# VHH binders against Octanoyl-[GcvH]:protein N-octanoyltransferase (lipL), part 28

Target 1, 288 residues: Octanoyl-[GcvH]:protein N-octanoyltransferase (lipL), of Kyrpidia tusciae (d5wvb5)
Amino acid sequence: MKQVEWDDTLWSRWPTWRLVVEEQPGTIEEKIARDQAMGRRVAAGGPPTFRLWVNDPCLVVSRRDIVQGLRRGGDPPREVDGLPIRVRSSGGTAVPHGPGVLQFSLVVPRMDRVGMEEVYRTLCRPVEAVLGQRGWRAEFGRVAGSFCDGAHNLVVNGRKIAGTSQSWKGGLAVPGSRNRGYILAHGTLWVRVDPEQAADWLNDFYEQTIGERPIRARASTSLHLLPGGEGVDVRQVIAETANVLESAMGPQVKLERVRALTDEEISWGREGASETDPRRVAYGVDRP
Below, E stands for the ipSAE of ESMFold2; O stands for the ipSAE of OpenDDE; V2 stands for 0.75 times the mean of E and O plus 0.25 times the DockQ between their complexes.

## First folded at step 20 (VHH; framework vhh_nb_b201)

Design x14 (from u14 with S30D S56D; at its last look DockQ between E and O 0.56; V2 from the best seeds 0.56)
Fold by OpenDDE, look of step 20:
Structure x14 (fold): chain B 288 residues (1-288), chain A 119 residues (1-119)
Amino acid sequence: as target 1 above (288 residues)
Amino acid sequence: QVQLQESGGGLVQAGGSLRLSCAASGFTFDDYDMHWYRQAPGKEREFVATIYSGGDTRYADSVKGRFTISRDNAKNTVYLQMNSLKPEDTAVYYCVVEWETDKVYFDYWGQGTQVTVSS
């Protein structure tokens, strides 16, 4: 394995890291809420954590997506075409989850010396390495018409293959702080996704909420559609990503690999599951 | 640097009133939505009220009809008028601002002000 030098990442900022290659079952809501649970753990002094996970089919939208719909006078939908809609805490716009999509999440303490760019780089570097090992160069860039478009998409041959977003919560995670916070970064890699189907779902959501169909199917691609990727599955990519992280970080930091979050974090995820309901975000009691 | 400073908390009897203030600085106040949250001992933080940049408001069901959120843009201050207070309103109340840039959601919380409602 080619030694990946990650001098531009946050890996060296903390001596101990956790890698969660998640095998713990859960509902779509629980799995989404588990990112926030990790945030709570890290804010409380837990080790920075990288999480690899997969969700059941659903559309995951941002709080902004819900608010935009409300401003137009409509109730937020809970489903489109039978696909559940749930809300995440990070920025950006709607992303599809499912068995063909790798979710990769990063949580670090909220510190004044930690920048947004460094977080995106740290989040995406393992995935870039995996794509590179498969013969594909991925770069950051915007792709007009793609889902959750931004400057920090992973782009292969002009098409978006991964989307990213962040959430900065609470105050600085320093001793004596009354409101210790965390930074959550989340990415989605399309491993085996039909771009046409995904675009239809997303466009249905946006048509219902803001009266537009902004997503272009051709703006995105999936790993199985790339040359040499025809037989790829998410399980393989998870294993490759974990191996890249272990090989790159192992010599530099203490990396603890686990198959699940702690029981307490799982419990927090269950408690937070209700916050993923679009109706609760719109009208009910919620947390920022 | 973003700063939020809450004030106006204290001890009050059930049925009484308090007015909380949050002085904001370090950002263009008029352009941002402002929020109040609260956290009771042993409970999770919960939403209380929002006033949007456009002046619209939203309230938690538990405080509707009793609490009023307002803002004075000239003073960079958001207020929470709390009437008909109940013991269950006892909590630390936080002023919150949020924004998003480059698909990064940010929030900033004040230090909070203690509200105690006695029976």
Scores: ipSAE 0.524, ipTM 0.837, lowest interface PAE 0.5, mean pLDDT 91
Fold by ESMFold2, look of step 20:
Structure x14 (fold): chain B 288 residues (1-288), chain A 119 residues (1-119)
Amino acid sequence: as target 1 above (288 residues)
Amino acid sequence: QVQLQESGGGLVQAGGSLRLSCAASGFTFDDYDMHWYRQAPGKEREFVATIYSGGDTRYADSVKGRFTISRDNAKNTVYLQMNSLKPEDTAVYYCVVEWETDKVYFDYWGQGTQVTVSS
């Protein structure tokens, strides 16, 4: 197993980071909206933050997914096979949430000298390290027919195990300005997911929106299906990821590990929860 | 670099009208949705209006029937015609563009133009 490289990431860019190993309760939509709440705090001067969290079962889609369905003249679906559908603030395509799916989120201040590849490396390096400790080499790549396909999926043995996306919010577009705001990057790691079931859910959504069934179950895998992964669960991966971060940070970087977002962030998450509703995204007015 | 510059704000009596403009550069204007947001003192930013690249529009309930968003792709400019102005419309108005490429969503905000509606 090769040593993990961190010097091509943003982890040393700030002296203090917050690591949230989330234990706070919340509804599906509140938990999704907390990523934006973290962004709001970071934009206001709070420390860059890495959040490890799990949601209740749902499908999370992008605004683009909703808009494409509207172009076909139908109402956006609110559920598939009993799974609620919710909209995230970042780009990309549909992903499942649930007890076997680890969500990992990164929020840093928005800056002109930061590139999207550097952000993806920063987001994914802790997960790559955990997979490496288990003997699985992950790398960025495309896998046709996988969920949320793109150049920055995490791929193991030719199959996708995590999809990623970003949202760059609050950039100032004025003469001589520096961009201010936040960058949110988010990944969805399949720890204990049945790829056939997930493909059915995702394809049912796309059939209802764009009339296609683009997801191939065999394009993706889950950690529990990898050789040696049979006993893995999300809580183990969370603990390992937190440990990897704590051990990898040098004395220059203070990693403040917490189990909860601030009360203010929780309140902002409740305020923003309605903006995850597909019908509100499609037909209602936007809110912060 | 992306640049958005609002103009046309000012002081106006209740019941009056203003037309805001936003000059855009640094991107292919025709391809992107354009938005107006506003922020009153002590309040959070709120959505006002959207004009999609295809020309369709959307409005916040509080401004429907009074405000009209439009675009002139030849001039790379988006407009907000504000009629029947009320004191509660007092705010800084921001022009906003957003887009997505390679699963990365971006937005960009102008510096804003002040609209003050006297009672």
Scores: ipSAE 0.583, ipTM 0.790, lowest interface PAE 1.1, mean pLDDT 86
ESMFold2 (binder alone), look of step 20: mean pLDDT 87; pTM 0.880

## First folded at step 21 (VHH; framework vhh_nb_b201)

Design y1 (from x14 with T101V; at its last look DockQ between E and O 0.58; V2 from the best seeds 0.51)
Fold by OpenDDE, look of step 21:
Structure y1 (fold): chain B 288 residues (1-288), chain A 119 residues (1-119)
Amino acid sequence: as target 1 above (288 residues)
Amino acid sequence: QVQLQESGGGLVQAGGSLRLSCAASGFTFDDYDMHWYRQAPGKEREFVATIYSGGDTRYADSVKGRFTISRDNAKNTVYLQMNSLKPEDTAVYYCVVEWEVDKVYFDYWGQGTQVTVSS
């Protein structure tokens, strides 16, 4: 593979990175919570980490989504159309998870000289590279009506192909800090997703919570719907992403590839799983 | 720089009352929702109450009817009036502000104030 120039990213800022190509099983809650666990590890001095993972079918919503519903006097739903609803720690709005959606997460120490734009760029560069290799040019841009819309969607041919968000936790990760923090960035790449179905699920959620159906199916696309993408699957994209990262890293950057988070992180994920319950988020306790 | 400073905690007997205050600075206070969380010994942090920028409030079930959250925008202060306190209310109470910019979620937590309710 040809080396990619990533001078506008954070990949060269740290000499050692961890690449997690996740093969560790887990519940939808655990897998979501593992991002925070990964953050905890990084805040504690672990290497910055890039995580590739896939979740079982569910709607993953933000705290914002929960709060918006609560403002209207409703209880947050735990499921919609048979899909579990769980809460992630990053910003943005609802996104569908499932076997056709690649999740990619980035965690770096919270540093003073790090900007949101750099983080988004860092997060998405591997995916952009993979898409580029396949002949698809992805760019940042807003797409009205798309799920979790923002300035840093990955857009191909005018349609959203990936959503992104961040969460900044804790204080600066500097020596002597008692509140070392981390930056978590999360992306979702639609590899084999039916935009109509996804839109329906999302709209059902929003109709139930805020009384509107804001998602437009045509605002988003999936890799399998792109020219030449008919046979693409998540496993292939994961492999390609890992390969791109390994190839792109220069001699100054060590990329340690692993198949799972540490046992401790897995444990933290289990511990944090309860925090993904929308009713726990809403009311502070488990509420059936 | 965002700063949140809690005060008003202390030791109180069961059935007693306390009023917590959180002085906020470093952001446009009026525009943001303010929250109280608490963490009891050996337990995870849990939501207590929220007062939205619009003035609406939300409470955890465990404190409904006993606690009242309010805000004074002129003083950049959020309050938590705690009545009918129970030993299970013993915790460090934190004031929290959160916001989101371009799908980047931020939260800030105060240092907390200790509330101890004796039986």
Scores: ipSAE 0.509, ipTM 0.825, lowest interface PAE 0.6, mean pLDDT 91
Fold by ESMFold2, look of step 21:
Structure y1 (fold): chain B 288 residues (1-288), chain A 119 residues (1-119)
Amino acid sequence: as target 1 above (288 residues)
Amino acid sequence: QVQLQESGGGLVQAGGSLRLSCAASGFTFDDYDMHWYRQAPGKEREFVATIYSGGDTRYADSVKGRFTISRDNAKNTVYLQMNSLKPEDTAVYYCVVEWEVDKVYFDYWGQGTQVTVSS
């Protein structure tokens, strides 16, 4: 197996990284808010962190999705097709969460001399390496009509398999920090997802908010639909990703693998969970 | 890079008015939404008002009808006119710009200006 290039990433920038292979229970909204909780810890001096996790079924949208719908009238929906809708802090568009969808998150300190492309490469390189071990070459690219489309989609054979986004938070926006902030990058990898069903969910959301159906099912795929992917599951991909990171780190980089966030981070996740509610994002309080 | 500088804060009696200003530099001001947030002692930071690049506005319920956000694109400045001030409006007020490029959300915060409303 050929070695994947890591020189154009941030992985060697710090001597210690935390790898979280999350096994902690939580509500849908608590699990989403844990990304910000990790950001808060990193902004306060904690090690850069990479998190592998899975949520219960829901649709996760951006703050921009809420604001865009609000500008066009009507309250933001709290659910679609029986799926709760929750808001994430990063950019982009709506994505599904669920047992067949792997979430991978990267948090590093915010700094001026790092570009968004370098952060995307850092986020995605472990996944690219795992897919490469299975014979799939993933690369960045746009796929018109795919979920969360952009120049930094992860694409296999012309179809999107992961959407990515980032949130760069200044120090004053982070409790307990004055001159420190964080960069969060997040990816949503479709491991066992029905693209027709996912497109229906996403389009039903956009129809209710902006009156459009922009998602084409055939623009995206899922790992289990790729040749040789029939038996793949999320747990296997998580384990392989953790192993790839451990084997790829040079002797000067310590990767501390854990199954749990700190007690503080769990507490901060509970504290921030209400901020994932679309009505709170729109109005500052819950509305009936 | 991006710089946001608030001014116009101070001490005012309840029922009074203040106008806050935020001078912006380091980005193409006309293209971006501008926001005001505030933080009172012992409380979380809270949203106050937004003015979108197109001129539309949005307000927190607690300030509707009393506060007016505006912008002067020629001067790269956003304003917050604060009327009928209440002691509950006492806070540090922050000017904020947010944007998204290629699915990357950024925010930048000013250092803040103190507003204190007596009684």
Scores: ipSAE 0.469, ipTM 0.757, lowest interface PAE 1.8, mean pLDDT 86
ESMFold2 (binder alone), look of step 21: mean pLDDT 90; pTM 0.908

Design y2 (from x14 with D33W; at its last read DockQ between E and O 0.50; V2 from the best seeds 0.67)
Fold by ESMFold2, fold request of step 25:
Structure y2 (fold): chain B 288 residues (1-288), chain A 119 residues (1-119)
Amino acid sequence: as target 1 above (288 residues)
Amino acid sequence: QVQLQESGGGLVQAGGSLRLSCAASGFTFDDYWMHWYRQAPGKEREFVATIYSGGDTRYADSVKGRFTISRDNAKNTVYLQMNSLKPEDTAVYYCVVEWETDKVYFDYWGQGTQVTVSS
């Protein structure tokens, strides 16, 4: 089978990458905040990092999702149908987290000559390659009514399989300054998700915030629903993604494969966990 | 290119007031958010205040009731009115602009302006 093209990505931009296949425990909010912790390390000179991880059940929304609801009054929702709601730093719209959902995160140094499309390609190429090995062709595209819709989601056979988003932090708005921040890109891949149940959770959230139910269950799919996918699980996809990266890297790119973030990053994630609270986006304070 | 120019910093006695300004240019988005962050010597940067494009605001607990953020969209300028200043407010204050396109948040930070509150 022909190889997925990698030369339009950032994978060869640095000689060393860290690949984190995460096994460390944490609360829902700590696991979300670890993406920013990785960003902090990369901004301080650590290697670019790709993280494969799974969260406990929750709904993760963007800051704009919360802000849009402020005009309707009342506190922002903190749960729907018993499912906790947490806020991520990247853009886009609400996505589910849970045992059937693979999270994949990319952090690289922020640079002015890097574009958002190149970052999306870098984030998604390992997943595209894994899906290709299983006979599924994923492409960027929009699917009306899907979760977290946009031009750079992954689509298989006309249905969305993964949502993506980014956060570019620490840019300097002064003439001639060099950026020392980071770029975070994050994807949510549906491996074993019931699209009808997911649409209900997502629509319940949007009904409470904007008074609409915009998500159509049939606009999205999950790997286990694709032809040949019935037995697939998240652990298999994680292992395959790690192997694809190791096989695809040329002799000039070294992957340091680890099972854990550093103790410092774990501490920063714990420190930042409260920033995932919808109340902090809305008010900036911790209210009872 | 994105440009942010802070002004209004300086030395002030405890209990006094100061007004920071930040003029923004070099981007084409009308739907943007403005923030103030600060960094005291030996400490990490911390959130101070946000004003969203629709006018809603948020504040850190340590400044609520004393600081007010506002914006003038015609001038692309954000302000931070700081009243009842305390020595603990001594820091470099950074203006930050943020917007979203194609599910990407971009932020840009100004050079910062020093605020020193004498005891």
Scores: ipSAE 0.739, ipTM 0.878, lowest interface PAE 0.8, mean pLDDT 87
Fold by OpenDDE, look of step 21:
Structure y2 (fold): chain B 288 residues (1-288), chain A 119 residues (1-119)
Amino acid sequence: as target 1 above (288 residues)
Amino acid sequence: QVQLQESGGGLVQAGGSLRLSCAASGFTFDDYWMHWYRQAPGKEREFVATIYSGGDTRYADSVKGRFTISRDNAKNTVYLQMNSLKPEDTAVYYCVVEWETDKVYFDYWGQGTQVTVSS
């Protein structure tokens, strides 16, 4: 019987986890907002959750991206090259979503003695394991010119294959707190993405907002471009990720697999969908 | 660990003034925002005022000209001077710190302080 061997992760910290292999349909806005909805539940006492999901084609940007654009004047763009632009809650910069991009999200209660590095490791360990099973070693590292570059990119053969970001919201999730919070970590794995196309979209966005084209197509790669990855698809990677998690969990950790968030979370996602509008982020009264 | 402690709330008559304080600790970043939010019973949370680490300030339209946000860096304290208070200003006021590092967005919320304005 296999024990949880990921000692540098948070997987063993809670006895029960929820694994959402999402089959619930939704708009691009709803699907983005569902991460926050999931956060609300976890903050309220729901089980920590790992979510695997896929979005329709869009460019997902951070609030920071919007603010930076505003500094130069003009309205934030709502689309680029026909792709809708929507805003996520996590940090970082712009990332493309689409059928060839696997989204993986982690939500845990905002507790003391948790570091962002530990959260990144927790988020990425399942994906690392899947890549490893396929013969690809993924490591954390910066990649200059890559989208949403940071210290916790997943890098294969010197190229970024996954981007990561986090959002820490609210206060500590302890009894009696008026503002119980959560930690949301989000990753995006390129499974079947054309790096040239993605770079063009991102650069078009940055050219419009900050007057630069900082993204280099060669900085990133996709699973289907790796040796032996020609036939890989997102569905396969989702299944493999779920299997890795289920097999990695020992008897001390219960992993409840579901195909959808709760009705309440879905409702919260619908409610939060409007917050993904760049115009609302730019001119809304709820944020500076 | 970031800690925020609000104080200065209480009961005041319409037209009166209050000064809220938010003492921050465990925070070492240079690029950040300090916000005041408020939530009235049965209403949604709303933005009140913000001050950037660089000194810029912004206010909700509903409080412009009446409220002033300021900070004392030596004390790591942010203040909200509230003048010409109205009954509709009655709410729990929250201090919030916001920052980003390593592609991580952070906000942290205090426990809040009650402000009650009587007619």
Scores: ipSAE 0.769, ipTM 0.890, lowest interface PAE 0.4, mean pLDDT 92
ESMFold2, look of step 21: ipSAE 0.684; ipTM 0.834
ESMFold2 (binder alone), look of step 21: mean pLDDT 84; pTM 0.861
ESMFold2, look of step 23: ipSAE 0.651; ipTM 0.822
ESMFold2 (binder alone), look of step 23: mean pLDDT 85; pTM 0.868
OpenDDE, look of step 23: ipSAE 0.750; ipTM 0.899
ESMFold2, fold request of step 25: ipSAE 0.703, 0.688; ipTM 0.861, 0.844
ESMFold2 (binder alone), fold request of step 25: mean pLDDT 86, 86, 85; pTM 0.871, 0.873, 0.871
OpenDDE, fold request of step 25: ipSAE 0.723, 0.755, 0.728; ipTM 0.878, 0.895, 0.881
ESMFold2, last read: ipSAE 0.638, 0.480, 0.706; ipTM 0.826, 0.752, 0.861
ESMFold2 (binder alone), last read: mean pLDDT 85, 85, 87; pTM 0.868, 0.869, 0.884
OpenDDE, last read: ipSAE 0.707, 0.730, 0.740; ipTM 0.873, 0.887, 0.893

Design y3 (from y1 with E98T; at its last look DockQ between E and O 0.53; V2 from the best seeds 0.56)
Fold by OpenDDE, look of step 21:
Structure y3 (fold): chain B 288 residues (1-288), chain A 119 residues (1-119)
Amino acid sequence: as target 1 above (288 residues)
Amino acid sequence: QVQLQESGGGLVQAGGSLRLSCAASGFTFDDYDMHWYRQAPGKEREFVATIYSGGDTRYADSVKGRFTISRDNAKNTVYLQMNSLKPEDTAVYYCVVTWEVDKVYFDYWGQGTQVTVSS
């Protein structure tokens, strides 16, 4: 397992970054749309952006999840155990969202010199730093049976504590390009999550879609379950993450902190909002 | 560099047919899923059809029975045969290639081709 270091990240590649800190939960659709909006802004020439945010309880699934279900001849569910299901644009598989889960997003221009590994490192370094400050060593690694498993999970004491994924959209963001694109990286950090409950939700989804229950509750952990983490909450972690970023950027990188996207920027995310509906993703139209 | 070039669009009367083509380059074509999307004026982009690398196909409900997606791997080309066209099918049609590696979803879009169906 490899620890993320600042020197191996993209944070120094651009002189200006935007930090969006959304402490309040919102609608799932709005929150997802904002990542898309950020992508479009960055693709259009805006500064790379890091976003901290929180969702209401829901399951966020990938297009892969939807396709897998369709292949078995079933309709994609709209909800599991009362939790809304929404589709994200990034890779991987289903992840639970909720008030105890910190979402963190990174958007950078799509460039040929940027690798997915660098993006993952960039995405996770702030979170890893916060965990480190609290005395928890987080490393990249696979965890069998964990939700949305991959090589770039953040792992503490052998258990997944954060999941990550990316979406590369459009073309190269170079001058003159008619199809300027962006890279969206997304992470979920379990701050106050019950692994058993989360596993049940996820497994219910997978049972309905692919007839399996692949998630193991013990494969993942949450900050509040770590030694010394009993009193931790998402708001604290958000604040700490913002502070770590501000302190780490140094004089060569300007970090512009904002509470929200502009109205104009938000409007850019609306176009992709329809893609969050699993039925629409599946069938191309709204289907009850 | 990944390139997708759509062609075959144009003006057609309702009930007519068109065949769109998408020439792909810059990647191993036969290993990837290919898609058609469309965007009508003032509307959001919507899924039309997918042909997976394995040859399986998926269609939006709105085009099922009328549209057929196919691919020729030897020519690195994906096609969309559109029959029984309706005015509602008027849109810019985009060819899209997608793949996923290590939870990274990649998405490339062509420039699009205009399809106009007159009543």
Scores: ipSAE 0.597, ipTM 0.854, lowest interface PAE 0.5, mean pLDDT 90
Fold by ESMFold2, look of step 21:
Structure y3 (fold): chain B 288 residues (1-288), chain A 119 residues (1-119)
Amino acid sequence: as target 1 above (288 residues)
Amino acid sequence: QVQLQESGGGLVQAGGSLRLSCAASGFTFDDYDMHWYRQAPGKEREFVATIYSGGDTRYADSVKGRFTISRDNAKNTVYLQMNSLKPEDTAVYYCVVTWEVDKVYFDYWGQGTQVTVSS
């Protein structure tokens, strides 16, 4: 198994990182909004943060998914097939959340001279390392017909196992800026997901919004369907990811592992939860 | 490097009009969504208007019928025509650009221009 390179990532850029292995309760929308809450703290000078978390069952879509449905004259759905629909701040397309799906989020201060590729590498390197420990080589790539397709998804044996996206907010995170900002990147890793069922959910959403069924079930897979993956569990992957980071980061980088966001971040997440509502995004106050 | 520069703010009596401009530089912006936001003292930033890359517009209820957003892609400029101004419209007005590439959603905010509406 090859050594994981960290030098082409942002992991060594700061002396301290926060690792959140989230155990805090919350509603579906509160948990989504916590990524932005972390961003607000990091923009204000808090340490860059990596968050491992799981949501209750829902579909999470982008603002552009909502807008393209509106341009076709459709009212945005709040629910499809019994799954709530919620909107995230990053780009891309619809992804499922649920107990078999690991969410991993990265927040760093908004900086000059950093590229989106470097951010994607930083986000995904811990997951790549964990998959590598199990003998699975993950690479960036496109897979036509997969959920949230793009050049920086994680692919194993030609099939997508994680979708990724980013949100770059505000201006430079420097003293004196009225608009101190952050970079958020996050991914959705399929650990125990039925690809046929997920494709049905995603296609039912797109059929209602744009009249198309673009998702092919066989374009994606789940860790439990890979050779040797039958027993894999989300809690195991979380633990392994946390361990990989702790091992890789000492002594050069101090990794502060916590189970909870700060009380202030939880409060900000509650304040921001309503902005995940598809109807508010479509008909209410528009927020970049 | 993306830069946004707002202009056209100032002091105006209630019922009056102002036209804000936002000059964008760094590259051509005809494929981007452009927005105006505002922030009154002690309040959260609030949405005012959007013009999408395709030309569709959207307005906050508080300004609909009084404000018009428009763009001139040849000049990389977005405008906000503000008519029938009220004291409640007093705020710093920010030009905002948003775009997406490779599943990365960006926003960038200008430094703002002050609009003050006297009663």
Scores: ipSAE 0.536, ipTM 0.793, lowest interface PAE 1.4, mean pLDDT 87
ESMFold2 (binder alone), look of step 21: mean pLDDT 88; pTM 0.882

